# VHH binders against Iron-sulfur cluster assembly SufBD family protein PH0883: the designs that were tried, part 7

Target 1, 326 residues: Iron-sulfur cluster assembly SufBD family protein PH0883, of Pyrococcus horikoshii (o58613)
Amino acid sequence: MLLNGEDGSMTIKINHVKEYEALVEIYKKEGLDTSLFGNRIAAIIISGDKIIGLNSVPGVKIRGEEVENGVKADIEIADNVKLPFPIHLCTGYLRSEGYQKVIFNIKIGKNSIVKFTSHCIFPYAKDFSHEALTSIKVGENSWVSYEDEHIHGEGVRMISKTEIELNKNARYTGKFSLTKHRAKELKLEMIANLGERSVLELESKVKAVKDDSVEVREVAYLKGAYSRANLKSTVIAFDEARANVVNEAYGFGDYAKGHVECHEIVKGNADVQTVPLLRVKNDKAELTHEASIGRINEAQLMQLMAKGLTDEEATELIIRGLLGEY

## First folded at step 21 (VHH)

Design z7 (from l4 with L99I)
Fold by ESMFold2, last read:
Structure z7 (fold): chain B 326 residues (1-326), chain A 118 residues (1-118)
Amino acid sequence: as target 1 above (326 residues)
Amino acid sequence: EVQLVESGGGLVQPGGSLTLSCAASGFTFSKYSLGWYRQAPGKKRELVAGITRGGTTVYMDSVEGRFTISRDNAKNSVYLQMNSLRAEDTAVYYCAAKIWYRPNWDYWGQGTLVTVSS
């Protein structure tokens, strides 16, 4: 059933070649990086409850287990590993309805530098529930970046729970983005525990439209001395959408420093609530927050349309101005 | 049934004036932004003038100072006063209504022809 995939090459099961090719075509159509399907890339490619591609490279061991309604994967990065290419995590679901549960257990050793590129690919979903449970443990002096981007159909209900443990001097930078496709129902929870001199940077961007319901909870426990966290959330909400964002930071370590940053853009009747919860439990810890709320102005939007822009183009231009992005 | 009915088009000389009217029915007029689009032969449809729910007016550059859009919520009507008409203003003019925060114009009239020729 195997065509290749040993010795650093991608394994594609013969009875899933067409499904694999369908995922690659979706990447091309959506402008995602197709080089991530290359033979030098450590990867696990999931469709439904099947593993349809698997590749390990020196220093990275990926073990997958097909389970009822999904996949459980263990990903281990050895000590002293510095990868030249990202590790690819592709979670696909190409049917219109159903349920998928994925469990990722990721352990990074000491003194390692790794990048993850994660994609969730659900383009045809009309009545689909996705549950993702992720545990990430980062060893001493290691630097991890994790970029997560999604392609969703109109009927995705997603629950994602991520736990991050940062050991001494570890650094983690995480980015989540769902802005090009409909959120519908989205619940994100990220909980991070920071060891001594560790650094956490999390950025999430979500767009909610129509009657979408979005809940985001990001929590940083700054347990170690000199630990640092920056939590940035951007919510764009249109129509009658509802979003609730809770960012929590707890300062336990000596000289721990945390910052919570939330940016909200509202168009129409959308309801967005953000709540920073900052608790300092150590006299030497410092926690701060920053928030901005912008509403799109009807007259300004229409003036841009009279200069030849579509509503969508005008809206995007105004959003970029409100977020300070040029 | 939603209707937008334009009237007032016709043939005018360059430099002349014309008033377009659009009568609306079947929706809550005061909740909508309104606009006049035009389409000349072989050209794409373009927004000529718009008016917000609160009465703020906007214009494309080439008609600003010559055209005036207005609305009368009591009569469910929107108007376009066109002065100092030029040959380039020759087009079919369409009335349109939009829930302001939605990307598409929800309702369109059937159009009224304006011809500016000597």
Scores: ipSAE 0.577, ipTM 0.907, lowest interface PAE 1.7, mean pLDDT 90
Fold by OpenDDE, last read:
Structure z7 (fold): chain B 326 residues (1-326), chain A 118 residues (1-118)
Amino acid sequence: as target 1 above (326 residues)
Amino acid sequence: EVQLVESGGGLVQPGGSLTLSCAASGFTFSKYSLGWYRQAPGKKRELVAGITRGGTTVYMDSVEGRFTISRDNAKNSVYLQMNSLRAEDTAVYYCAAKIWYRPNWDYWGQGTLVTVSS
């Protein structure tokens, strides 16, 4: 049985109203856009191993299946679809301990423009493992934006694997952000195959603190002629955190162009590594790389402290500046 | 045992000068950033001057140009030269040491009173 929201909220399962409300409250608390729960939004709302909300709109079909320890979802966007609102993927886990696996199979038709807003919400996690497997196929001439923001408790172990296929003239912009909460253990993998004249933009931002362990792997196979890829990873590592960023670009197509960028900022005794891998098997392809390992400036930090900020506040301000999050 | 011991405080006339010293022991001095804090009655403790491990100095705006912080690693000491003292500079002054990347100051002195009065 489904329940329609009184305030224009999406249809939810009656037996999961409490969980739904809890998620909405978390969104409010975290300053996330609660309008994403509107009934005009294509969405799937997951809590634990339950689908608590599901809404399709014209041109967007979402099918969900509850599976052991999680949810499998198939999302299909038709041809010639231009959505005025994003598709909302909300994955929540409201307990402190456990395991959750989510599988997203996303297929975008031709000549479509769509935006995905994805949230992983694990605010109370103390001993929690999350596994996310995502497949995204972008049809010819389609433009896709996928923004993934994570709200984590203190004890999240996450493995995320995303496979992206871009057809001819397809564009994909992917953003991953985990900067406001503790990463703890994060393995992020994104692998993309680029067709002819396709464009891939990936941007990952991660903050690692304490004894966090972060691994990021972004891979672009530029198979199509005139394909373009831009992979950018920014990792801030504090304290005793470990971070390993591996960005790979393979130039196979004629006149394919790839750019790999990795920036790491270190504060303390963090152990950080960045590995760019550029490989060309076509003399017409071009690949470039930029990498840096910087640090929080001690003097700058102290200067801010002299202005009345705590170390934490000063650090946060500096980080926000570095991340371009104002 | 870790110790930070301030000295040099006292009563001084407006416009006068005073030099505070802080002698540290019990830890690797050169690995720490150092600072002078002050706290006036009824006010929050505030960082007046800081000096990095590398010797870069920072100052509160109100003391810029008047105060000078310096360190001598060989003597495990940090100093605060205060010139052109004002009544508003009256406070208990504390020397402190921290590992620069840690959020908290690791060590504090007991404080020395500086009174600027006519």
Scores: ipSAE 0.674, ipTM 0.955, lowest interface PAE 0.5, mean pLDDT 92
Fold by ESMFold2, fold request of step 22:
Structure z7 (fold): chain B 326 residues (1-326), chain A 118 residues (1-118)
Amino acid sequence: as target 1 above (326 residues)
Amino acid sequence: EVQLVESGGGLVQPGGSLTLSCAASGFTFSKYSLGWYRQAPGKKRELVAGITRGGTTVYMDSVEGRFTISRDNAKNSVYLQMNSLRAEDTAVYYCAAKIWYRPNWDYWGQGTLVTVSS
């Protein structure tokens, strides 16, 4: 039985206290925000196929169902909700091998402003497959921010598919980052449908090393008049890694405006392909594209090492320069 | 077995010159970046000079203009010509080889001592 706290605080299943504590300690070690486990944070905490923590707050209803090899969660934000804290989605798997499937159905009402902080926590994984299916529907005039950060072991195969629907005047800003841990095998797909005057901003940053295989597909359908989309993908690939990134934008609405930006950094023998697909179906819509490919130069790397930097320090400095980061 | 064998070290007066040699065996020499590191007692090991697979050379600031690194792929050898030696150049010098895009140097020699004193 699922147990909720009487005062609306985080509910921990009594037979999973050690798993919950282990997740908190991983957050601490990895520098993630541990205040997200506070009792005023709407949250669902998943480990394996179990819900080990669940908290709803006024304006946010979270319902979870344990299913075979995973969890299905429904998250509903009411109309006119502006929360002081982010909504926390934690998906953990603390064993070295197995399979996990998570289904998130998220619906945001009208005139609401909310932030989601999502973490996938698989630090010990050596042979683990994770499948995530997420549906996000954003009501009129609402503003959603969704940040997704991952802690992976060396053997994670991840398939993540997200569908986003933006109603009139809705805004969605999404960030995905997997740069500090092995991608190994990653397939990320995001498909967004934009209504009138809606705004989409997606940013993804992935680092692939060794023999990692990365596939990313991000699609924006600018259906509404005056809809806007900005899709930014950054891929850093070392060694013999392979990455394939496809960013698509379709301009249907009057005065729809889309921009696709792709950045690639290569060190060694990595093979990276990025493909923009921009299709304008309305003579009043405008779609643009920008791409850059930078390669780390052997001599430049050694010059920095002769100044006293390690290979890793020199590599990071060169990457920051190539990406225009300051 | 992979070997990097340094030679040419010794005692030299300030302002003098030495040529260090490093003979390599057991790996495909032309696929590696080469470098000379040095370490004085109680100090951290530092990259003195490096040379890329294509022959581009780099130097730490304090030796630039005085030291010259070169490689001869036909002889599987890397050299360090050290001119205008100073007391601060006293150290054990190591040759090293790496696959350029990997973070660690794969192979190290045993070192050759260079002493600069009067």
Scores: ipSAE 0.566, ipTM 0.898, lowest interface PAE 1.9, mean pLDDT 89
Fold by ESMFold2, fold request of step 22:
Structure z7 (fold): chain B 326 residues (1-326), chain A 118 residues (1-118)
Amino acid sequence: as target 1 above (326 residues)
Amino acid sequence: EVQLVESGGGLVQPGGSLTLSCAASGFTFSKYSLGWYRQAPGKKRELVAGITRGGTTVYMDSVEGRFTISRDNAKNSVYLQMNSLRAEDTAVYYCAAKIWYRPNWDYWGQGTLVTVSS
């Protein structure tokens, strides 16, 4: 298909119809939003080292480059762009073994409001390594949200590093979620630099089971005056899993304010460590932290099961109570 | 080889009593939570009573006050004392054991039939 791109719109190019349809079916099975594959959605859809779908919309320019073992993509949002729908980033790998590297360079202009919905889809992976490098630069007065939910097979080793730069008055809300499938081996690192009056909110929720190993590091450099950061990590660990979460905040700017919140839910013999590292380098900056640990009680679990819940239902109800989520 | 063997089932009149026993072998009994499930014909299997590794007991609402679960780690046995039996207690009763933090019950007995009828 030959399309006219100069009229301010682009269409999704689908190079591999069967792989595209397989990804849509996985979204359906896992309860993810299939409307993200719609015509009005700016998107890049990756399978292995191939770009199998690409669509830009007015105000959003997505350029992709297939590289050895992966994809590099540049995503640019113009000034004064307020999108009604999210930008869709789909990273798929449908084979059982291999390696994939993805590099995203994302630049948001000034006075823009955009949402990214990102999914990594590796349902059949048995021995698969994934490396993701993401750079996000947010222009003045822009609001960005970035939601990332993963679907993994049993043998994924993931290393993900994201660097975020927030200009004056920029706001970034990031959410990472891997709770319905095996983490196996996960290393997640987020580093953010905050300009004047910028706001960062990062939330990570990870469930580790069996012998999973999870490492999460979230870092906020509050460089600008009146910058604010809230880093929230929730770790749910069962069996013999291990998790290490480090939240770091560095207060450089006048009246910078940072808060670190760590929640841990443990069932069985799992080993979870959360460490706040707070460094105040300005006598007008304020950094605080809050941490909680909840251990699932054997008797409470059984009591709920005697009221008719399965182990899984009872466990989920206890977790919601411990996290204050209803 | 893991075994859970129930005994003590039978026919009893309403208002009567029965004691179910479950003898375990092939695993470290004291490390497991124990439970008694029941299943009436055509119905879902339901947890009637449970007992933690430390001896804390739990019961479904309809049997609380009438049934008592206990365990004897020296004899690798778990018991269900059933008093004031009602027709609706008629079911096959299964002994089960699990590592408490794992989602599934690891071991099940073959079941023993309890019939409450005149």
Scores: ipSAE 0.585, ipTM 0.908, lowest interface PAE 1.7, mean pLDDT 90

Design z8 (from s2 with I99V)
Fold by ESMFold2, fold request of step 22:
Structure z8 (fold): chain B 326 residues (1-326), chain A 118 residues (1-118)
Amino acid sequence: as target 1 above (326 residues)
Amino acid sequence: EVQLVESGGGLVQPGGSLTLSCAASGFTFSKYTLGWYRQAPGKKRELVAGITRGGTTVYMDSVEGRFTISRDNAKNSVYLQMNSLRAEDTAVYYCAAKVWYRPNWDYWGQGTLVTVSS
């Protein structure tokens, strides 16, 4: 029995209705966009090792395979597809312990414009390991944006590896943010290969607290002539957290241009290391970097609190000032 | 086991002075940031004065120049010298302690009432 019957565009398997409804309620609780569960949104909804929702729209083919401890999904966008709504990738795990592996293979055709909204929903996790492998190939003249948001319990260990291939004139913008929930143990790796006149923009923002351990590696290979990349990493670390961030750019193509921004804010005893690695392999390529390190000062924090701010409000204000965000 | 005990509150005339004391036990006092909060009827609790681990002091605007916070790590005590008292200073005063980089104040006293009235 199909429970999403308005247009027949979203299939919910009958034995997983409770899991599907639970995910929707978590979205409501966390303030995430529930319209992404609508019948006009291309989507794959995963809970544990099961596909519990699947919806297609013209120009988008989504094929999923349930595997041991997870799901493998192949997503193909045709040529000349300009989607007005995002493609929804929801990966849920609603138990407190376990392991999940997800593999996404995403291919975008030529002359297409698409947005992906990806959510990882692990709100009750106390001892949970998540492994994600993503391959994204972007066809000529296409523009892709990929936003990744996470809802984590207190005990998530996550390894995420993403490979991006940009063909001629392709553009990819990606955003990863984990600042509202515990990182606990997080390892992110993103490797991108840029073709002629392609553009890559990546932004990662992570907050690490308590004893969290965060590793981020972002690599751009600017192989094509006139390729451009901008890599921005922001790490906010409190308490006794540790974070290591490595941003790499390699300039191979004629007139390739790359920029790396590394920003870190430290409060307490946290240890943050940010390393830019820039290799110019062509005398016509241009690679630059900038970095900033700010430490929150006890006296300045107290001064703002005496003006009526909470610790959190004062901390946020100081962070915005250190990052130049007014 | 943790205790913060305020003393020194009472009734005082406008323009008068009081010294509040807060005796601490059950934690490593020198590693904490200390503060005095106050709460008047119908108002939110507000930070009146704070003192860092290293002795740097901060004050809300309306009490700066009139109040002085100090700490004595050997006696595990924090003090608030209140001079030139005004009717608007009438409130229950609480001492509090926190690990400076953590968002919450970890420990609070029971409060001591200060009334400034003629």
Scores: ipSAE 0.545, ipTM 0.898, lowest interface PAE 1.8, mean pLDDT 89
Fold by ESMFold2, look of step 21:
Structure z8 (fold): chain B 326 residues (1-326), chain A 118 residues (1-118)
Amino acid sequence: as target 1 above (326 residues)
Amino acid sequence: EVQLVESGGGLVQPGGSLTLSCAASGFTFSKYTLGWYRQAPGKKRELVAGITRGGTTVYMDSVEGRFTISRDNAKNSVYLQMNSLRAEDTAVYYCAAKVWYRPNWDYWGQGTLVTVSS
């Protein structure tokens, strides 16, 4: 069953009101932006393999299709569109076990400025596999930002694959964050192709705890002249967690510039590997790399706790100091 | 069975001294960070002193210079020497142990009352 949101209003199926209300309460509990639950904001709300809410606005066409074990959504932004509010992508799964696959095909026209806010909401998952396939094509002179946040239960296995194509003068800023909830098993892959004078900025921040296993691969193909990429990965690993992060940049275009920045923070016995793979295929291209590794010290942690901080507060303060953040 | 058993509490006058002891059993003592917490009526439980696995000591500001924490791994015991006691030190004192890199204290004693009164 498909919901057509082209009329500018959101429709909610009567049989899904309780699922809708449950998602609203989770957003409130977690302090997330609840504006998507009102009319006049472009959004698609997925729960399991069902579309439980869908709204388009002028310049944004959202079409959804319920498929086996999930949803496929096509999102098209017209030329010359500048939206005042983010387009919201809510992917929910409120059962403890199962599998969900979502496919997002996003096409942004020329001369457009849009922001996406994506939330994956799996709070009760104990044995749940999630597969996300996202294709984003950004038209000439357009600027896209995409923020991705996750609410996970203790047993989520996630595979997320994103392909990004940037046309001439396009800009894409992407942020992925999984730091407040258990990663458990995470495989994140992002591959971007950069056209002439396009700009890619990616920031990924992952906290792995207990026995979590994290694999991240981000790839930038700087094909066009004067294309630029900045890839920043931060991995915070506690306990006995394992993380492998690979950032790749390939310089093909004249005067292409790429920078990879990797930061690791370790507490306990965690094993983290971050690897830059930089290939310059043009004498006029420039690729650079920066890396840092910090370890949390037991005595420093205890000294802060004796000043009245909880372990969590003291740990966060040390991490901010090691990363240069305030 | 894990146990932390405090002893040594009692009534003392201001300026006096007490030594608190905590005997531990049921876990590998030398691999844990140890601490003494206290809780006075109507107040939150607060970390008074801590000692790392390697013997480094830390203290809250109001007790530094007056209290000394120590550990004896051969006796599975942690101690708190309290000197120059003040009325404000009146509280139930708890011994606690944690795996240093995990956020929660894993084990707590039942507490021993220290009363500092004229």
Scores: ipSAE 0.605, ipTM 0.920, lowest interface PAE 1.3, mean pLDDT 89
Fold by OpenDDE, fold request of step 22:
Structure z8 (fold): chain B 326 residues (1-326), chain A 118 residues (1-118)
Amino acid sequence: as target 1 above (326 residues)
Amino acid sequence: EVQLVESGGGLVQPGGSLTLSCAASGFTFSKYTLGWYRQAPGKKRELVAGITRGGTTVYMDSVEGRFTISRDNAKNSVYLQMNSLRAEDTAVYYCAAKVWYRPNWDYWGQGTLVTVSS
């Protein structure tokens, strides 16, 4: 049985109204865009191993299947589609303990422009493992933006693997952000194959605290001629956290250009490592990298605190300064 | 047992000077960032002066040039020399210690009252 939402809200399963409301409330609390739950938005809303909301719009077909411990979703965008709103992927887990696996197979047609807003919402997690497997195929001349934001409790272990295929003249911008919350364990992997004149932009920002362990691996295979890739990973590691960032670029296509950046900021006794790997098997390809490991200065932090800022505020300000986000 | 004990507070006239001392015990003093806080009636507690593990000093703007924080690791002590005292400096002063990269101060003294009045 389905329940129609009021005021243009998404149709949801009646037996999952509580989960739906809870997610919306979390969005409100966290200052996230609640308009993403409107019926004009293509979306899949997942709670645990249940699909609680699913909405297709013209040009976007979403199919979902409930599977053991999670959900499999197929998303297909037609050719020549320009969406005025993002596609909303909401993956929630509202229990404190458990395991969830989600699989997203995304196919974008030709000459299409689409934005994905992906949220992982695990606010109560104390002992929770999340596995996300995503395949994205971008058709010729299509532009895709994919933004992934996470709301986590204290006990999240997460593995995220994304495979991206870019056809001729395709563009993909991916953003992963986990800076407001934490993961006890994070394994983030993104691997992309770039076709002719395709463009890949990946930006990952992760904060690790306490005894968190973070592994980030971004890989670009620049196979197509004139393909371009920019990979940027920033990890903030506090306390006793561990972080390993490996960004890889392979230049295979004629006049392919790749750039990889790995930036780490350390506060405390964190153990951090960054490895930019560049490999060329075509003398016409060019690859560059930039790597840095910075630190928060104790005196600077104290100075800001003496001006009335909290440690957290001061830290944030310093980080922003280091990142040039002022 | 960890202990921070302040001393040296009292009544002083405007323009006067006072030296506060804080004696620490029960932890590895040299590994900690130290600070002096003050709290006046009806006001929030504020960091007056700090000193890093390496000895770098930081001051609140209103006390800059008048107050001097120092530490003696051999004596497990931190000091606050206060010169040119003003009425607005009246407060309970607390010494504190923290692991520098942690958001919270780990240890606090009981406080010592400083009253600046004619």
Scores: ipSAE 0.588, ipTM 0.913, lowest interface PAE 0.7, mean pLDDT 91
Fold by OpenDDE, fold request of step 22:
Structure z8 (fold): chain B 326 residues (1-326), chain A 118 residues (1-118)
Amino acid sequence: as target 1 above (326 residues)
Amino acid sequence: EVQLVESGGGLVQPGGSLTLSCAASGFTFSKYTLGWYRQAPGKKRELVAGITRGGTTVYMDSVEGRFTISRDNAKNSVYLQMNSLRAEDTAVYYCAAKVWYRPNWDYWGQGTLVTVSS
């Protein structure tokens, strides 16, 4: 039995109404866009190992399978598709303990323009492990935007691996954000193969606090001629947190151009490391990098405190500013 | 034993001046950010002035230009020179020390009362 949403909400399984409502409430609480639950939006809504909502739209086929400890989803976008709304990928876990594995296989046809809004929502996690495996194949001349925002509880161990294939003239912009909550343990890996004249833009933002451990690895294989890649990782590390950011670019194609950036901001006794790896096997390829390790300005912090903010509030404000999240 | 001991408080007329001192002991003074807080009756404690490890000073808007915070690491002391005192400056003033990257102040003095009244 299905429950039709009121006022344009998506159809959900009736036996998962509670989970659905809970997720919506979390979205509201966290200031996320609840319009993503509209019936005009292609979407898959996952809670635990259950698919609680699935909505396809013309040109977008979503197939979901409940598997052991999670969900496997296949998303196929047809050729010549231009979507007015994003595709919503909602992965939730509403228990405090457990394990969840999600697998996304995404195939975008040719000459298509699509946006993905992905959320991982684990607000109550105390002892929770999440594994996400994503494969994205972007067809010729297609443009894809993929924004992934995470809301985590205190005890999330996450491994995320994304593989991206860009065909000729394909464009992919990926954003990963985990800044509102602690990372705890995060391994983030994104590997992309770039075809001819393809363009890759990756941006990752992560906050690590306390005894968090963060590893970020972004890799661009610029195989295609005239391919372009920009990889940017920003990590905020506080307290006793550890962070290791490795951005790799390989210039193989003629006139391929790659740029890798890693910016880290530290406060306290954080242990941070950044490694840019640039390798060229084609003398016509060009790769560049920029890396920095900065710090919270003590005076600025105090200035804000003198205006009535707590240390935490002031720090947060500074971080938001640094991250461009005003 | 860690101690912060304020002195110099008292009664002063509007427009008057007062210098508060805070003597610290029991910790590595030079590694700490220092501040002066004040709390008036019925009001929240507020940071009046701060000084970083490097000596950069910060002031709340209402005291800017009137108050001066300074530190002497050799004497393990922090000072607050208060000029052009106003009635609204009446409060108990506390010196405090913190590790700059920690969210909380680590050490507090007992406080010294400053009363500005005609």
Scores: ipSAE 0.574, ipTM 0.908, lowest interface PAE 0.7, mean pLDDT 92

